# Designs tried in a protein design chat: VH-VL binders against q9uuj3r425to622. Part 17

Target 1, 198 residues: q9uuj3r425to622
Amino acid sequence: SSLTEDNLIVSLVPKILAYLLDAYSYERDEEVLSCVWTTEVPLKDAFDLKSVLRKTDNVESVLNACVEKYTLSSITCSLRLCLLEFPDSLIRSSFYDYFKAIYTTYTDFEDLDHRLYSIKKCLLHLHSTPLHILEEIIRHLSAYAISIRMKDGQIRHLAKIISPCVLRPPDDLNIIPVEDTHPTLLVIDLINEFENLF
Short names: E, the ipSAE of ESMFold2; O, the ipSAE of OpenDDE; V2, 0.75 times the mean of E and O plus 0.25 times the DockQ between their complexes.

## First folded at step 8 (VH-VL; framework fv_acimtamig)

Design r4 (at its last look DockQ between E and O 0.03; V2 from the best seeds 0.00; counts 0 for: pae O 7.0 > 2, grease 19.7 > 18.9, placed apart)
Fold by ESMFold2, look of step 8:
Order: structure tokens, then sequence, then C-alpha cells
Structure r4 (fold): chain C 198 residues (1-198), chain A 123 residues (1-123), chain B 106 residues (1-106)
């Protein structure tokens, strides 16, 4: 079996999530904690951290040694860069238009059960590795949102930031058109309904 | 005045499900997370989980994973807690309790509780 | 899973001071809340954020939190203070209650 840089990064995702969970318990600044995943970070810092993480077998020691240089937001940004390097989004891009149709047709609360059914059907068709990574990320984000009792606007912003990792169009650009809100709406449902979906 | 009014007492058999309602009034229903807490006879308080009544975000205590579902109806300002596959040890008074309006690192704490709903699960 | 421990019971004579402890690992770094529950009633918040009193709670209720122990103190106890008392914290995304302490006023 081929061992690629992407395969090594797949093993990093659970370790980074575990580090973040531990680090949240030490963060006393409410404003910092509320923006861990959404704070803008210089891309150079996130790329530098990702490069350093790829060279180590001990994520915790590297992150602890660099704590004054790298914020929690640098770590979350580095994680998102790792996910964007996957050949496809976690929900494969062939579902992009499927979910566009779902979120165009079933737009309100009465339609939630239809959307959840559609999501569950999609999850059954995912390869085990992307499905596991998706579940772990959404579990983490759902717990994070609960920990600070996020308002809907905060959840929407979080979902928008993570959505290119979750669902992107089938092209070479990894760019979600600004007019397409369905990837964000899908991630909102994944976060809000985690307990019902996984 | 803030008020949380729960549905009436129930008697259930093992294997059935219970569903308790909690109707909120006197405040903006969607601005406050809601918790469910139960208390078996002669025992202490046990947290079951939390729901955001606006978007429906939920989180459940590990003990109840797979058996509990929390939902809401914003048109009636009501939250629901459903517990399935009942056992005799699920006999308890079930409470809803209101969280804070905004994130506060000291919270949550519960300034308003429902009156409680006694659910008895027979032998 | 984070654990809070309380004594099962505390007895006090009327007019004396009652103290109820709530033990937890490094609980001094957490915000501790206290509830009073009289028989057949819903819990009532009596202390929040270690030492703050909600409106309507008598000043004889006070609280402290340091190290591994939080304490609820009721000075000048009255018969109406006879109740169960629970401490509570938030541990990241989980609510944890202590086991409860029955305060008896003899």
Amino acid sequence: as target 1 above (198 residues)
Amino acid sequence: QVQLVQSGAEVKKPGESLKVSCKASGYTFTSYYMHWVRQAPGQGLEWMGIINPSGGLTSYAQKFQGRVTMTRDTSTSTVYMELSSLRSEDTAVYYCARDLEYYDSSGPYFDYWGQGTLVTVSS
Amino acid sequence: SYVLTQPSSVSVAPGQTATISCGGHNIGSKSVHWYQQRPGQSPVLVIYDDSDRPSGIPERFSGSNSGNTATLTISGTQAMDEADYYCQVWDYYTVVFGGGTKLTVL
C-alpha cells in the first residue's frame, strides 16, 4: 500500500484534536476560547506549523515546545490546511450537487427530518476513513460549541470556516462559490444534529 | 416572570419510552440553552443533557447516549426529553432547568427549574 | 469523568453555623454553584460562581472555593434551612453535581 504525505496527515488529525481538547481546559480568556477555530491567522504560521508537524512522531511535544509561537488558532488553521490537502473533501465532491438540491428544496424546520434522512443516506456511502475523520471532527466541534453555548451566528461562522474541508465542488480549485451556502448549511446540521447522525 | 411548566406524572412499563415536555414562558425561549436533570427516589441530581432551543444543538451525558433524545418546538416554546428502553432504575423525577442567556465562564448555573415530572417504571 | 464529593449529612443546632463541603480535584480553578432542595420541591440556586448570592437569598448563605474544596456556609441556621444541598460545576461540556448533603436542624 502507498504511503503518502496525506496518509501521514490523516494520522495527525486525531492527535491534534486530542491536544486541543486538553488545551481548552487551560484557556481562561473567554474571547480567545470563543474564536479558536475562527480567528484569522497568518497563513505562513499555519503552513510552518503544518510542516513541522509532518516531521514529528510526537505532536504534543512539538505543540508544547512552540506554544509561545503558535496560538490555538494557528493549530486549528494548520489542521484545516491538512484536511484541504486531501484529494477530495471528507464528503466526496460527487455529493456536492446532491446536497445543493437538498438544501434548495428542504429549507425550514419542518424539513429537518428530510435533510437528516438525506445526510444519513450519504454517510452510509462514505469510505470508512473519511467517515471516521468526519465523525471525530464534528464530535469535537459539537462539544466545543456546547462548551461555550454558541449562538446560531457563531455556529454558522464556524460551519462556514470548516465547510471546504467537508464538502467542495468536483473541480481542481477547492473553492466553494460564494453564492453556494449549502456546504455551510450541511455543516450546521452536522454540528447541531451530531447526536442523531452519528 | 419566568416559568417552566412540565407535563404530568406518568407510569410506564419496562421497555417503553417516556417523553416529558417543558413549556417556557416569560422570556425569549430561543436565547437560553435548556438542561434536563433527573433524581431517583432518595438519590441525588443527575444531569442528562443540554439543548439549544434555537438551532437544536444537543449534547447528552455518556450514561444516556443512545437512549435519550432532546427536541424542541419553538412555536410553542416547549422542549422535550424522550428516554427509550426504560428500566426500573429510570424511575425518577425529571426536571428541566434554564441555562444563562450568554456564555459566561462561570456558568452554567440554573436559576429556574421546572416543577418536576415523576415517572414511575413498574417492576 | 470529573467527580464531586459531599458528606452525606450534616447536623446543626438552630442558630449555629453549618458548613457543607464539596471536594474535587483542583475545584478551586472551577466555578462552583450550590442548590437547596426541600422535600418534594425543585432545587433552588442559593450560591453561584463560588460566593455570589442570587436576589432573594438571605445573606447568611455564603460560599468559598479554594484548592480542592468548595464550602457552603449557612450562619444562624433556621429550621427552614433543613434541606438537601448540592454543589455543581461545569467540566468543559458536562454538568457535574455532588452527591448531595442532607442538612438537619435539630
Scores: ipSAE 0.722, ipTM 0.873, lowest interface PAE 1.0, mean pLDDT 89
Fold by OpenDDE, look of step 8:
Structure r4 (fold): chain C 198 residues (1-198), chain A 123 residues (1-123), chain B 106 residues (1-106)
Amino acid sequence: as target 1 above (198 residues)
Amino acid sequence: QVQLVQSGAEVKKPGESLKVSCKASGYTFTSYYMHWVRQAPGQGLEWMGIINPSGGLTSYAQKFQGRVTMTRDTSTSTVYMELSSLRSEDTAVYYCARDLEYYDSSGPYFDYWGQGTLVTVSS
Amino acid sequence: SYVLTQPSSVSVAPGQTATISCGGHNIGSKSVHWYQQRPGQSPVLVIYDDSDRPSGIPERFSGSNSGNTATLTISGTQAMDEADYYCQVWDYYTVVFGGGTKLTVL
């Protein structure tokens, strides 16, 4: 059931993120470190790892054992795949139009405060568990972005990759993300304004 | 066991501010949303607002917008509610109430409540 | 704003069944939760998600929700059940409570 899958993700996501955080500290190649979330990996590898992670009760042990077999990018891709298999995004698809309205209304820099207020209000109307997971992911990405001194373009790229996990349109499993859509903009704000939102 | 222990009763004058505390124990404090609900004497329950586990997100009922501030301290597992510009109509018992942690399409409901804090506003 | 309507009071004899209604527009599409509040005490959750019962709540408490009315039913009502009862829903931006019903056990 969807509930069972949700519970699995709730337990899995924090463990994976914690592992990644630790892994960052050991990565000496700055180029690799800067592209952990954006590097393309073979889908087969990501799916294989996902399958292993879904069946284990000890995520950390599995990831430690697979360090030679899977890259950090494979791990992040596997996590995204897990999230994409959910029947809905972390933010309920019913809020899709609401966020669309926010980003169509508040387009200017001067509107940042109003935009953030509206975003906050909406986020607090979500379910506690999904919002908690969202917070963990965004916290991780925000800290990561700061640590590697990501530029705006890099943040945008990251947001494009993550946005399908965060907010999907209703009843549309085949939507190809278009550049600068409101879900992407939302994730950008969530990352850049984490301290103001969470 | 889960416990929510609130601060003691207060007497205030019009124009002053109140600040009620709610100390949580018996569960993972940083995993649950917290709500505040008040009840005027002889009246029903009135929702005031919600605060997320980290304390960074708050949403208040329209009636209290601009007057209420909710905060939380993870180091002490305590949630706070401050209401400013008090009026006689703000006389009520104020409750903290824990939201559910689990994913639930039903939305928020309150499985645990504080004992309540009576605040009397009188000239 | 979304409004929940409850009767102000309901009376029942001991051992009889008490029924408390909560009316709201298309409330059947929402999840309704119920709270019991005895005099001088904090509210206690007695029903959640229309019909689910928390641990420690007697089986005599049940709930249903359809159409425009949610219902709390107390079978075999006891003196200790005398209290105020509140229904509650989530309406996108706010938590909404009913006005409350005073249940008197005669």
Scores: ipSAE 0.018, ipTM 0.607, lowest interface PAE 7.0, mean pLDDT 88
ESMFold2 (binder alone), look of step 8: mean pLDDT 93; pTM 0.954

Design r5 (at its last look DockQ between E and O 0.03; V2 from the best seeds 0.00; counts 0 for: pae O 10.4 > 2, placed apart)
Fold by ESMFold2, look of step 8:
Structure r5 (fold): chain C 198 residues (1-198), chain A 123 residues (1-123), chain B 106 residues (1-106)
Amino acid sequence: as target 1 above (198 residues)
Amino acid sequence: QVQLVQSGAEVKKPGESLKVSCKASGYTFTSYYMHWVRQAPGQGLEWMGIINPSGGLTSYAQKFQGRVTMTRDTSTSTVYMELSSLRSEDTAVYYCARDLEYYGSSGPYFDYWGQGTLVTVSS
Amino acid sequence: SYVLTQPSSVSVAPGQTATISCGGHNIGSYSVHWYQQRPGQSPVLVIYDDSDRPSGIPERFSGSNSGNTATLTISGTQAMDEADYYCQVWDYDTVVFGGGTKLTVL
């Protein structure tokens, strides 16, 4: 993605998240609400919505006009597609093996403080733009998880879906090998420990 | 038989911190979110926040943000609520209350409450 | 933040019907829950999801919710029903309680 496109998504992220926050209060179908970030969506719908969103200065107006065509899951998928178009993950891919070692070494509850220290150290090395985007997304996901009282399996599933946006391999294929669980485990810690990390 | 047993009454001075425990039994501790609610003498119920005891995810009422911390110990099936920088207005009975096992747009509501912990803050 | 409003007190004669209101903007779109609390005791759930009774709660307790008002109704009110009553909703990520209503049975 170009630098100009990256600047546009920086502007869009808080607006899309604010729209989602308001929209959650009106969704009465609990199955739909619980899967907003995890439901598979036709990629065409997500790409079409992304294209429209990049052309507007009023995100709420556009999303309200499109509600019959696009679901909340289309909106979250569109946001994830924007993040995957960044040249690198929000946490630089140079940290991929660093966190692999962390989550291989510090695997249980008693090790949480060590993992949190390692995450905080990494966050200090991020540029302000990816750090701000990461913080806003994790803040939103933590509140969303609370709003529907997510169980551990749901939090893990959410974390798995988000993880390529947060930390992906250096070769930038947007594919995390099946054997590598550490990006998911990292996002679980980010969500659960938001208040301690940011 | 679900039980929530809280720690005993405390007397504190302004500026100190309090920490109340709530020990759960009779159910799978990590399967249910836990809430904290307080009640000042002669006053109504006031929600303080929520914790997922499995992963530790928390959310706090805006009034208490920055002063309250909720934690848990899964090995003892116990949740904790800590409130710092106490003042006389924090004199209250503090309750833990269990959330639902399965959620939707209707919850939470609280079938099971602890017995309450009276905390008195006076100089 | 979202606000629930209850009358401070309600008085009824034994055997009569008591109604306790809980006002809120568009409260009919929320699920409303009700608690009974006797002095010095923990709250007890008496109605959930607007109108459902937990096991052990007498049929004389009922609830309704529409528009801007939810209502707890106690038919055939008895002396044992004298207590404080609270309504409660979940507003996205926040539990909101009403201010409480003291029911007096004279």
Scores: ipSAE 0.535, ipTM 0.829, lowest interface PAE 2.2, mean pLDDT 88
Fold by OpenDDE, look of step 8:
Structure r5 (fold): chain C 198 residues (1-198), chain A 123 residues (1-123), chain B 106 residues (1-106)
Amino acid sequence: as target 1 above (198 residues)
Amino acid sequence: QVQLVQSGAEVKKPGESLKVSCKASGYTFTSYYMHWVRQAPGQGLEWMGIINPSGGLTSYAQKFQGRVTMTRDTSTSTVYMELSSLRSEDTAVYYCARDLEYYGSSGPYFDYWGQGTLVTVSS
Amino acid sequence: SYVLTQPSSVSVAPGQTATISCGGHNIGSYSVHWYQQRPGQSPVLVIYDDSDRPSGIPERFSGSNSGNTATLTISGTQAMDEADYYCQVWDYDTVVFGGGTKLTVL
């Protein structure tokens, strides 16, 4: 009775990620597997799947039933759409400037430790942030990246795609991603340094 | 059903360390933060700290900084809290509490609690 | 540090309404949560996010929060409601509890 629409969506994330993890093991096409999160899909397909997922209490059953209809990329896109429908990003947009400052200050390789320290401190001070969901997503992506031996360029591409879900500016939900913005850089660090941050 | 089962009561001496365990069941262990709260005899609730699902991220109350360590074992669905350099004032019932976090909330609150672990520190 | 202030004790006759206050500077801007703790037992969440009630908690429990005071209200108070009650908020990086209120049912 107290479950909001946002809570419902958030509750789907772990289940979808778990399904994807299992699905990776069955994918024999390395090209497909290597771009599950980055392959473009028809928006309609992702939207349709999202609609179905929002109406079910059994995500796994639905996804299993839809294997013939939806690609893995459709699933990941649907997940992103769900997250983008939130009023705010996973990390509260009020921290946007803080992260901007971090990546303005610590830009070099030698600054990694300081940057990670600052990021970690920020994560600990977040309010109204579903950090457990953030952690699960990053954990999944980190493991995925490792499993397919992603190169830096691939990780950056992945980060660009995911960053709008992770951190948005406070007053603009429809920002066109710019290359190497601090949200993208943040997600890169979260993926690359997962073990140090989570 | 969600259950948090803690380790049994302990008697310690000043200067020693305590380590309390909290075994979780009935839910996805790796999806929830865990907190530790203690209560001295006849006193109120005192927050000790928080640990994220993976155990890599912790935050402790300032009072316990340098003395407390929280850890997690995903394979056993168990959270641990260790407090070192014990004092008589550390005599309390220690609780693990699950953080029910959802989008839109202003912060953590605890929907499930362990049964508590009494730790007595006496010379 | 942020401080939550509760009365040490509140007494009520059976069937009457009990009100427990939780004072804090601009507490209305926080989400306040309430816990019930019976003697010898673990705390139980009775109200979250100011006024939401968890499943299994009787409807006689309600909460409100505005200005500098959050309030837990127990209508039709029963003997089983005799317990300590704690309010709780999250302040920046710290969970803060009130001092607790002992509710006695006369």
Scores: ipSAE 0.012, ipTM 0.572, lowest interface PAE 10.4, mean pLDDT 88
ESMFold2 (binder alone), look of step 8: mean pLDDT 94; pTM 0.955

Design r6 (at its last look DockQ between E and O 0.03; V2 from the best seeds 0.00; counts 0 for: pae O 11.3 > 2, placed apart)
Fold by OpenDDE, look of step 8:
Formats: C-alpha cells, sequence, structure tokens
Structure r6 (fold): chain C 198 residues (1-198), chain A 123 residues (1-123), chain B 106 residues (1-106)
C-alpha cells in the first residue's frame, strides 16, 4: 500500500460511514434499510460513484448531490470497492493463518472468552491506521445491526460480504471464497462483540 | 530452531544511551511479542517492557518510562531496545525474550531468551 | 505494585527433593511461571501456567500454585540443578519476577 492510498481511506471511510448513519434515519422503507449492505447493485454504478468519491475533498457534498442518482447500497458497495483496491486487507494477510489458528482452536461456545482474548491480542499486532479504520467500520456495522435487529443469519450474510475487506488470504487472487471461513467468523465476532474487542 | 542473537557487550558513560539489538530466526518473527529483561550483576531479573509483533505497540515498566524505547525491524527480524540517560545502576546484562504465544490467554511468559548483552556504565 | 517473594537460598542433598516457594498475595489466582538460570547462562523456562512443563524439561520438575504460595518442586535433585530459580507472573500490564532463589546441591 501507498501512503497516499492510506490517507485517502483514512479520510474517506469515516465520512462515508457518517453519511450512512445519518441517512438511515431518513429511510422509511424498512426492507431497504434492512439490506443496505447486502443488496446487490450494478457494479457500474458503484464504480462510477467510487471514482467521484476518490476525487472529491468534500464527500458529504458529493453524496448529497448524488442522492437521487445513487442508492444507499451503491454507497456501501463503493466503499467496499475502495477497500478492495488496497494491496492488502485491513488486517494484513500475514495474519491470515493466525486467525485461522484461533478459530480452529476455539470453536465452542465455552471458548468464547479465550477466542475473544486471542482476537483482541492479535488486533494489537496491526498498524494503527488499519486498526482504526477497522474499528470504525465494525462500530458502524455493529450499531447498524443492533438498530435493525439483525438476526444471526443476517449478521453472517453481512460478515460474508465484508470479510474480504477485513481479512484476505495472502494470495487472494488464487483462492475461491468458501462459506463460513474464518474471516467471516472473525467479522461475526467483531460485530457481535465490538464492545469487548475494541 | 528458534534463535535470538543479541549484539555484543558495550561500555558506556553516564548520560549516554545504549541500544541493544536482538536478531530473531527460526520462527515467524511477526507473530510473537518480544520482551526485554535485564539483570544487574548478582541481582535478579527485572522486566523492562514488551513490544508487539508489528512494533506499533509497546508497554514499558514504570521504572523505565521515558528512558526506554523498543522498536522492531521486520525486514531484518530484529528487535531493538534503547535506554537513554544511562546511570551506573544500569550496568546489567540485557536479555531479549520471546513471548511463548501471540494469543496466549495466560499472559506473557518466555520460552526463548537471547544470550544476553552486558552493558557496563562507568565514569 | 505486585510483589513476589522467594527465599534467597535453598540447599538440598543430591537425590533429595528441593522445594522453592514463591509468595504473593492471592498468587493462586495468577498463572505462575518458573525459570532456571545457571551461572553465566540465560534463563530457561522450566514450568509455565503453574504446573505445565515445557518440552525438554525433566519430569523431576513440577509446579503448584494455590492460595498465597506457588511452589517449584525438584524431585531427585541432581548437581546440574544447581542454579537460580525465578518465579514470574503477569499483573495487569507488567511482568513481575520474584527475587530469585539460589539452589545449592550439597
Amino acid sequence: as target 1 above (198 residues)
Amino acid sequence: QVQLVQSGAEVKKPGESLKVSCKASGYTFTSYYMHWVRQAPGQGLEWMGIINPSGGLTTYAQKFQGRVTMTRDTSTSTVYMELSSLRSEDTAVYYCARDLEYYDSSGPYFDYWGQGTLVTVSS
Amino acid sequence: SYVLTQPSSVSVAPGQTATISCGGHNIGSYSVHWYQQRPGQSPVLVIYDDSDRPSGIPERFSGSNSGNTATLTISGTQAMDEADYYCQVWDFDTVVFGGGTKLTVL
């Protein structure tokens, strides 16, 4: 990753999340609100919006101006695309095997405390900037999940969508995504146990 | 096999700084916390601090707060410990010690140690 | 600050059992680890998590921890066991060592 890209994400992600948080309060369709992060959108729209967002110094103004053109799901998709363009995930891929080990070791409900402790300790291995962005994203998703009363299945679905941004394998281009991988499980724990992990 | 190889002995004057290196090999360097422990001649072990795998997080013993700096270089698999404003009381053998597991719930303990670096502070 | 207290020295005849104590307030609630340090050498982990033994450490080494005292026990003590022994715990954000015990094999 480059410093320039890191700086862009640091500035862009919190602003987008803040906008979304505000936008939730104005969304009257509960069904739309319940799937803001999971609804599929045309990739072209997401890419177009991403391009605009990357070039602006006023994210909020751009999003407000584009409210008629882009859905909330387009915004979330654009954000994900921005994150996926990074050379690595928020959690460095070098930690992939560490988290794999955690979830192979602590699989039972009785192991929750140990798992959480291990996760928290591993998070401390990260650089400050990626950790900060991760925290903001997870905070947002946790709050969102609570606000719409997400069920476990919904959280899992959300986690599957977000997990590539959070933790990728070292050679992610050559790996076929599998359901219920440890990155997905990690994001589930991050969302469900945000207050305990951050 | 895991090895921690430290830099050689040093002689320092009061007020100067020391910087000891610890080169790690035989394991995934970026997976383990590293600690520094010193031992004055004829005295017991004294913990100085801990540094996380990335090098971005450190915690120092209160006694050394403000004088000690721990860093890591992942490219060379080396951990550094710098102690400034040296005093005669800082004469000791300094050890780097590896934390056993990166996610050990039992807290830190040390499975591998460097060979130690003698630093003598004398006027 | 948390303090661990060890006897300064313990003597034992060859073949006899050596016992080294580590005292601390409610130390039984901590995980206690033990290190052996022979003269001129680096410390070596001999017991971790109160009673677990690392690979390569002889079975004659054992540990226990309850109440206010952790104990390192060396059965069938040998000449090579002559060393300094340190107990260690983690207290909140600090590693704490005992003062060390010199074990002499008579």
Scores: ipSAE 0.007, ipTM 0.547, lowest interface PAE 11.3, mean pLDDT 89
Fold by ESMFold2, look of step 8:
Structure r6 (fold): chain C 198 residues (1-198), chain A 123 residues (1-123), chain B 106 residues (1-106)
Amino acid sequence: as target 1 above (198 residues)
Amino acid sequence: QVQLVQSGAEVKKPGESLKVSCKASGYTFTSYYMHWVRQAPGQGLEWMGIINPSGGLTTYAQKFQGRVTMTRDTSTSTVYMELSSLRSEDTAVYYCARDLEYYDSSGPYFDYWGQGTLVTVSS
Amino acid sequence: SYVLTQPSSVSVAPGQTATISCGGHNIGSYSVHWYQQRPGQSPVLVIYDDSDRPSGIPERFSGSNSGNTATLTISGTQAMDEADYYCQVWDFDTVVFGGGTKLTVL
């Protein structure tokens, strides 16, 4: 029952990412462009956009017709909300404590190869659909970070915002405890090492 | 004084790999992205890719996807470019070039270049 | 993939004005940068952001960019200006260079 709910939204992820990629080329405000994924928007706008997208086969046409109403940040927020409502994170929640152990053991730059090995092992165990979506999101975020030559602090902030979509704990609430930083650190590695991981 | 000093010229055979180093000095190494650009004899400039030396974030030109790897060593302030499965058309001078310190929607542009490394691939 | 087109060569007499074009679809919406490369040397930035000069570049180097054409202009050309010149833009996550123009002074 839960396996296929919201599949319609998940199937639209690559199309939404393609729209954003094209839209970045038209955004000339450096401050706006740097915060597309990190600016919070009214939740109503994000949920309204999700509702509109569920009724379309043509994401670009809908988003272009509604550009006056929706900002790029509304689109990214809508996408993140859809992923958060999915029953599990893109990396299955059963890996939550696995990565907590990894990021408490291999903490330094010299340990990067060990962390990459651990990530590669995890990716082999993902179902093909969440793996494909994860790859497309990280590909997009890596290109976006390059496009504005993000500093490490900006990459960390982006990774923190995205991390609940990527890795959540398996408990009933499925919410990352405030003290746990390993989901953010994992996403930093995914972004920085995309070329080596996918 | 900003300097980018590259490794010396190399002669390679088809199918081998090359690895060029670029040692930075006179500035905060991790604050600037680094680019690699090559130039075949008598030809124009060709961009190969970019690396963030702080976190290692990279993007490569489409033409070199799957053959190029860019890495860095922050302890020696050095970036590396490795190109595999060499062909005779990979004969070129390879340059490193420094990006801007901060995002600027007009950039990147390259005010500092390495001296270039000639790599000859002959069959 | 975005393409920049330059003439292969331009010739001028000493003291006259050289004009080197860089064509691209809607290049006026990009920031265009120009490099001078003398034989056997690394490129040297001579104009950035369409019209700005780095420190140490003579005022006789100027640039403009509008519509589909960016232009490097060298007034009062000297023999030492004989070099290859490249235009360059950043297109989202990709650096694009023009094919280069050989400037000959006589």
Scores: ipSAE 0.626, ipTM 0.850, lowest interface PAE 1.8, mean pLDDT 89
ESMFold2 (binder alone), look of step 8: mean pLDDT 93; pTM 0.951

## First folded at step 9 (VH-VL; framework fv_acimtamig)

Design s1 (at its last look DockQ between E and O 0.48; V2 from the best seeds 0.00; counts 0 for: pae O 9.7 > 2)
Fold by OpenDDE, look of step 9:
Structure s1 (fold): chain C 198 residues (1-198), chain A 123 residues (1-123), chain B 106 residues (1-106)
Amino acid sequence: as target 1 above (198 residues)
Amino acid sequence: QVQLVQSGAEVKKPGESLKVSCKASGYTFTSYYMHWVRQAPGQGLEWMGIINPSGGLTSYAQKFQGRVTMTRDTSTSTVYMELSSLRSEDTAVYYCARDLQSYDSSGPYFDYWGQGTLVTVSS
Amino acid sequence: SYVLTQPSSVSVAPGQTATISCGGHNIGSYSVHWYQQRPGQSPVLVIYDDSDRPSGIPERFSGSNSGNTATLTISGTQAMDEADYYCQVWDYTTVVFGGGTKLTVL
């Protein structure tokens, strides 16, 4: 919750993503590969790994050493846990209602430009740290999605999983109401339109 | 009949950018992934990247990350590949290649290729 | 990154069988595709999914893949078969080509 903690996460995220990118190339089970971000893992494992990753000066060494102990899904879950510990979502919660209005108004495919404009406007108001983390994560997920040729349903599922890290309601840290789908829709647009937004 | 028609040959200076187009016809343009592959003179085929049917998602080879941009124009059924900060080593024939099956978990292979675009980078 | 290894060149007399290898670690677990490229022309798919042949490709072209080696076989090799041949795989993040093999028909 401190600036120091934020800096640690900022340095950690790119390293973990780089590791994952490399790991994808060695995973031959397409089912495993397609579910790296969506597979449920024991929270204890993810928490333990998170703890170790946050304390280490050498993230790569830790990941290489624990590859036999932790699954790729454990790594992605640990990363999400780290992001959820932030005082606020990457896109600050003050934008929650903003995007709620956008995605209730602009729901059609032809409205994509309006949504993109709204997203860009929001991104311009983000500080460098959360914006950078957001960019790295979305870049990774976009490349990941296209590499394994994700279908729309898979992208939606992925977006559901990562959306709590991207946009939270103002009074909730980890739980987004099921009826609120706009964070998921936002992440879908972020992933699908990465090159247009970043 | 499926056709991929690319733009003509270009001569560039180091530091400049190239932009090659690939106009597709004879099939549903918005249903297929497109790839770009280049080939330096006397060398082998080198994969550059992939763009999804909508054009919203791209993935580039690490070698070209930061220098390459792939885009699509649905209205003209055209795919573009832009490469910036050109070097002499970027002299090559550039190909667009259609991915036979979109969203195929078995991976891509290329059933149709453009005729190629020669780009020469020289001082 | 995944690497595919091909011989730089293979020579065969007309009517004889040409074999072009594509080596890779556990390549048998991948789907291997093959392309023919004649001088000054674009590549043409000749084999996909290890052994399947596209429409229009002669039956004398065949493919196999097991262990650490994929093989393109051309039976009854003809002068028109003189070309460069490339194997290709997908490692879920990157499309990988072999270095290419120049087939010379003597």
Scores: ipSAE 0.012, ipTM 0.555, lowest interface PAE 9.7, mean pLDDT 89
Fold by ESMFold2, look of step 9:
Structure s1 (fold): chain C 198 residues (1-198), chain A 123 residues (1-123), chain B 106 residues (1-106)
Amino acid sequence: as target 1 above (198 residues)
Amino acid sequence: QVQLVQSGAEVKKPGESLKVSCKASGYTFTSYYMHWVRQAPGQGLEWMGIINPSGGLTSYAQKFQGRVTMTRDTSTSTVYMELSSLRSEDTAVYYCARDLQSYDSSGPYFDYWGQGTLVTVSS
Amino acid sequence: SYVLTQPSSVSVAPGQTATISCGGHNIGSYSVHWYQQRPGQSPVLVIYDDSDRPSGIPERFSGSNSGNTATLTISGTQAMDEADYYCQVWDYTTVVFGGGTKLTVL
């Protein structure tokens, strides 16, 4: 049950992202928008919504029918839970130590081109399904960050929240050690350099 | 005090690329997003895209996607806009404009504009 | 995508009040900004967030926004106000300008 063979996950994630994109266009309150991906949500609500979404053929109608119960933040949390259910991250966990070495060696802005080359090389080795999902998520987060003109600290916080979906260690716990910052730094580069990477 | 100074006018042929620079001074360059807006002769304002000078994050108007690239150099406080595969329809004055919003604003407005760069594309 | 509609021209006698409209579906939910552009010059911000004036803009410039229409109002119109005027919103990742209104003072 790998990401490359899960037709439900390949279909569900883009539909959720499309729904969020449309919903953002109706919200004019920047403070409400700025917290969509970072607002704490009761885990029960996110799990309940995830369960309903995995059983439906029409994501939009389900989300529209229960707008009062399921906030945009519960939708983003449900999406992250979908990705965390799989034993491997979007960038295969075999790349975990590869990127740890990259972000230990090439730490500064002057080293950006070396990091981008390493990321591009990694992307060429991904199967098409994880690569497509990764591209769609990063495209969405790039657009979202621009839409509310995020500052670097906000981008870092967003990147930290999504990083376990993108790159996690090859173990059974799906836990990034607290001393490891390279998954967050990788996602920051993915968001900031989307146009150069994809 | 705040100034956005753009590179000089250019004459290009179809199929070439242009690259316009916009040098910022009088403020903290990395604290404000920058936009590019163009205006064809006798026409209205047309938005091309946005860049965050701090991290380089960009977004481009759909019309220019695939042809436009925006970059910056924080050491010189300069943003760049490059437009490739030029056509005669790309003849315009190109402006950089500084993004500003109040705490309660839901969107950007442009408090300072560059002087404009006329780019003429002729066969 | 989202469209802003402005009249192509407005004429006003000196000293009178000019009104320039900017129409858009539910534009009252947006923050509307206004720019003045004199011939051969860069645009200048005259109103932001529907009704606020930047430093240096005379009090005779005012703005409002509700429903489907935003309005720029220039009271006591002077010859120096003759220019093109653009409304602008931000519609998720996209800056949208109105088509522009040429204000003629005669």
Scores: ipSAE 0.413, ipTM 0.771, lowest interface PAE 2.5, mean pLDDT 87
ESMFold2 (binder alone), look of step 9: mean pLDDT 93; pTM 0.952

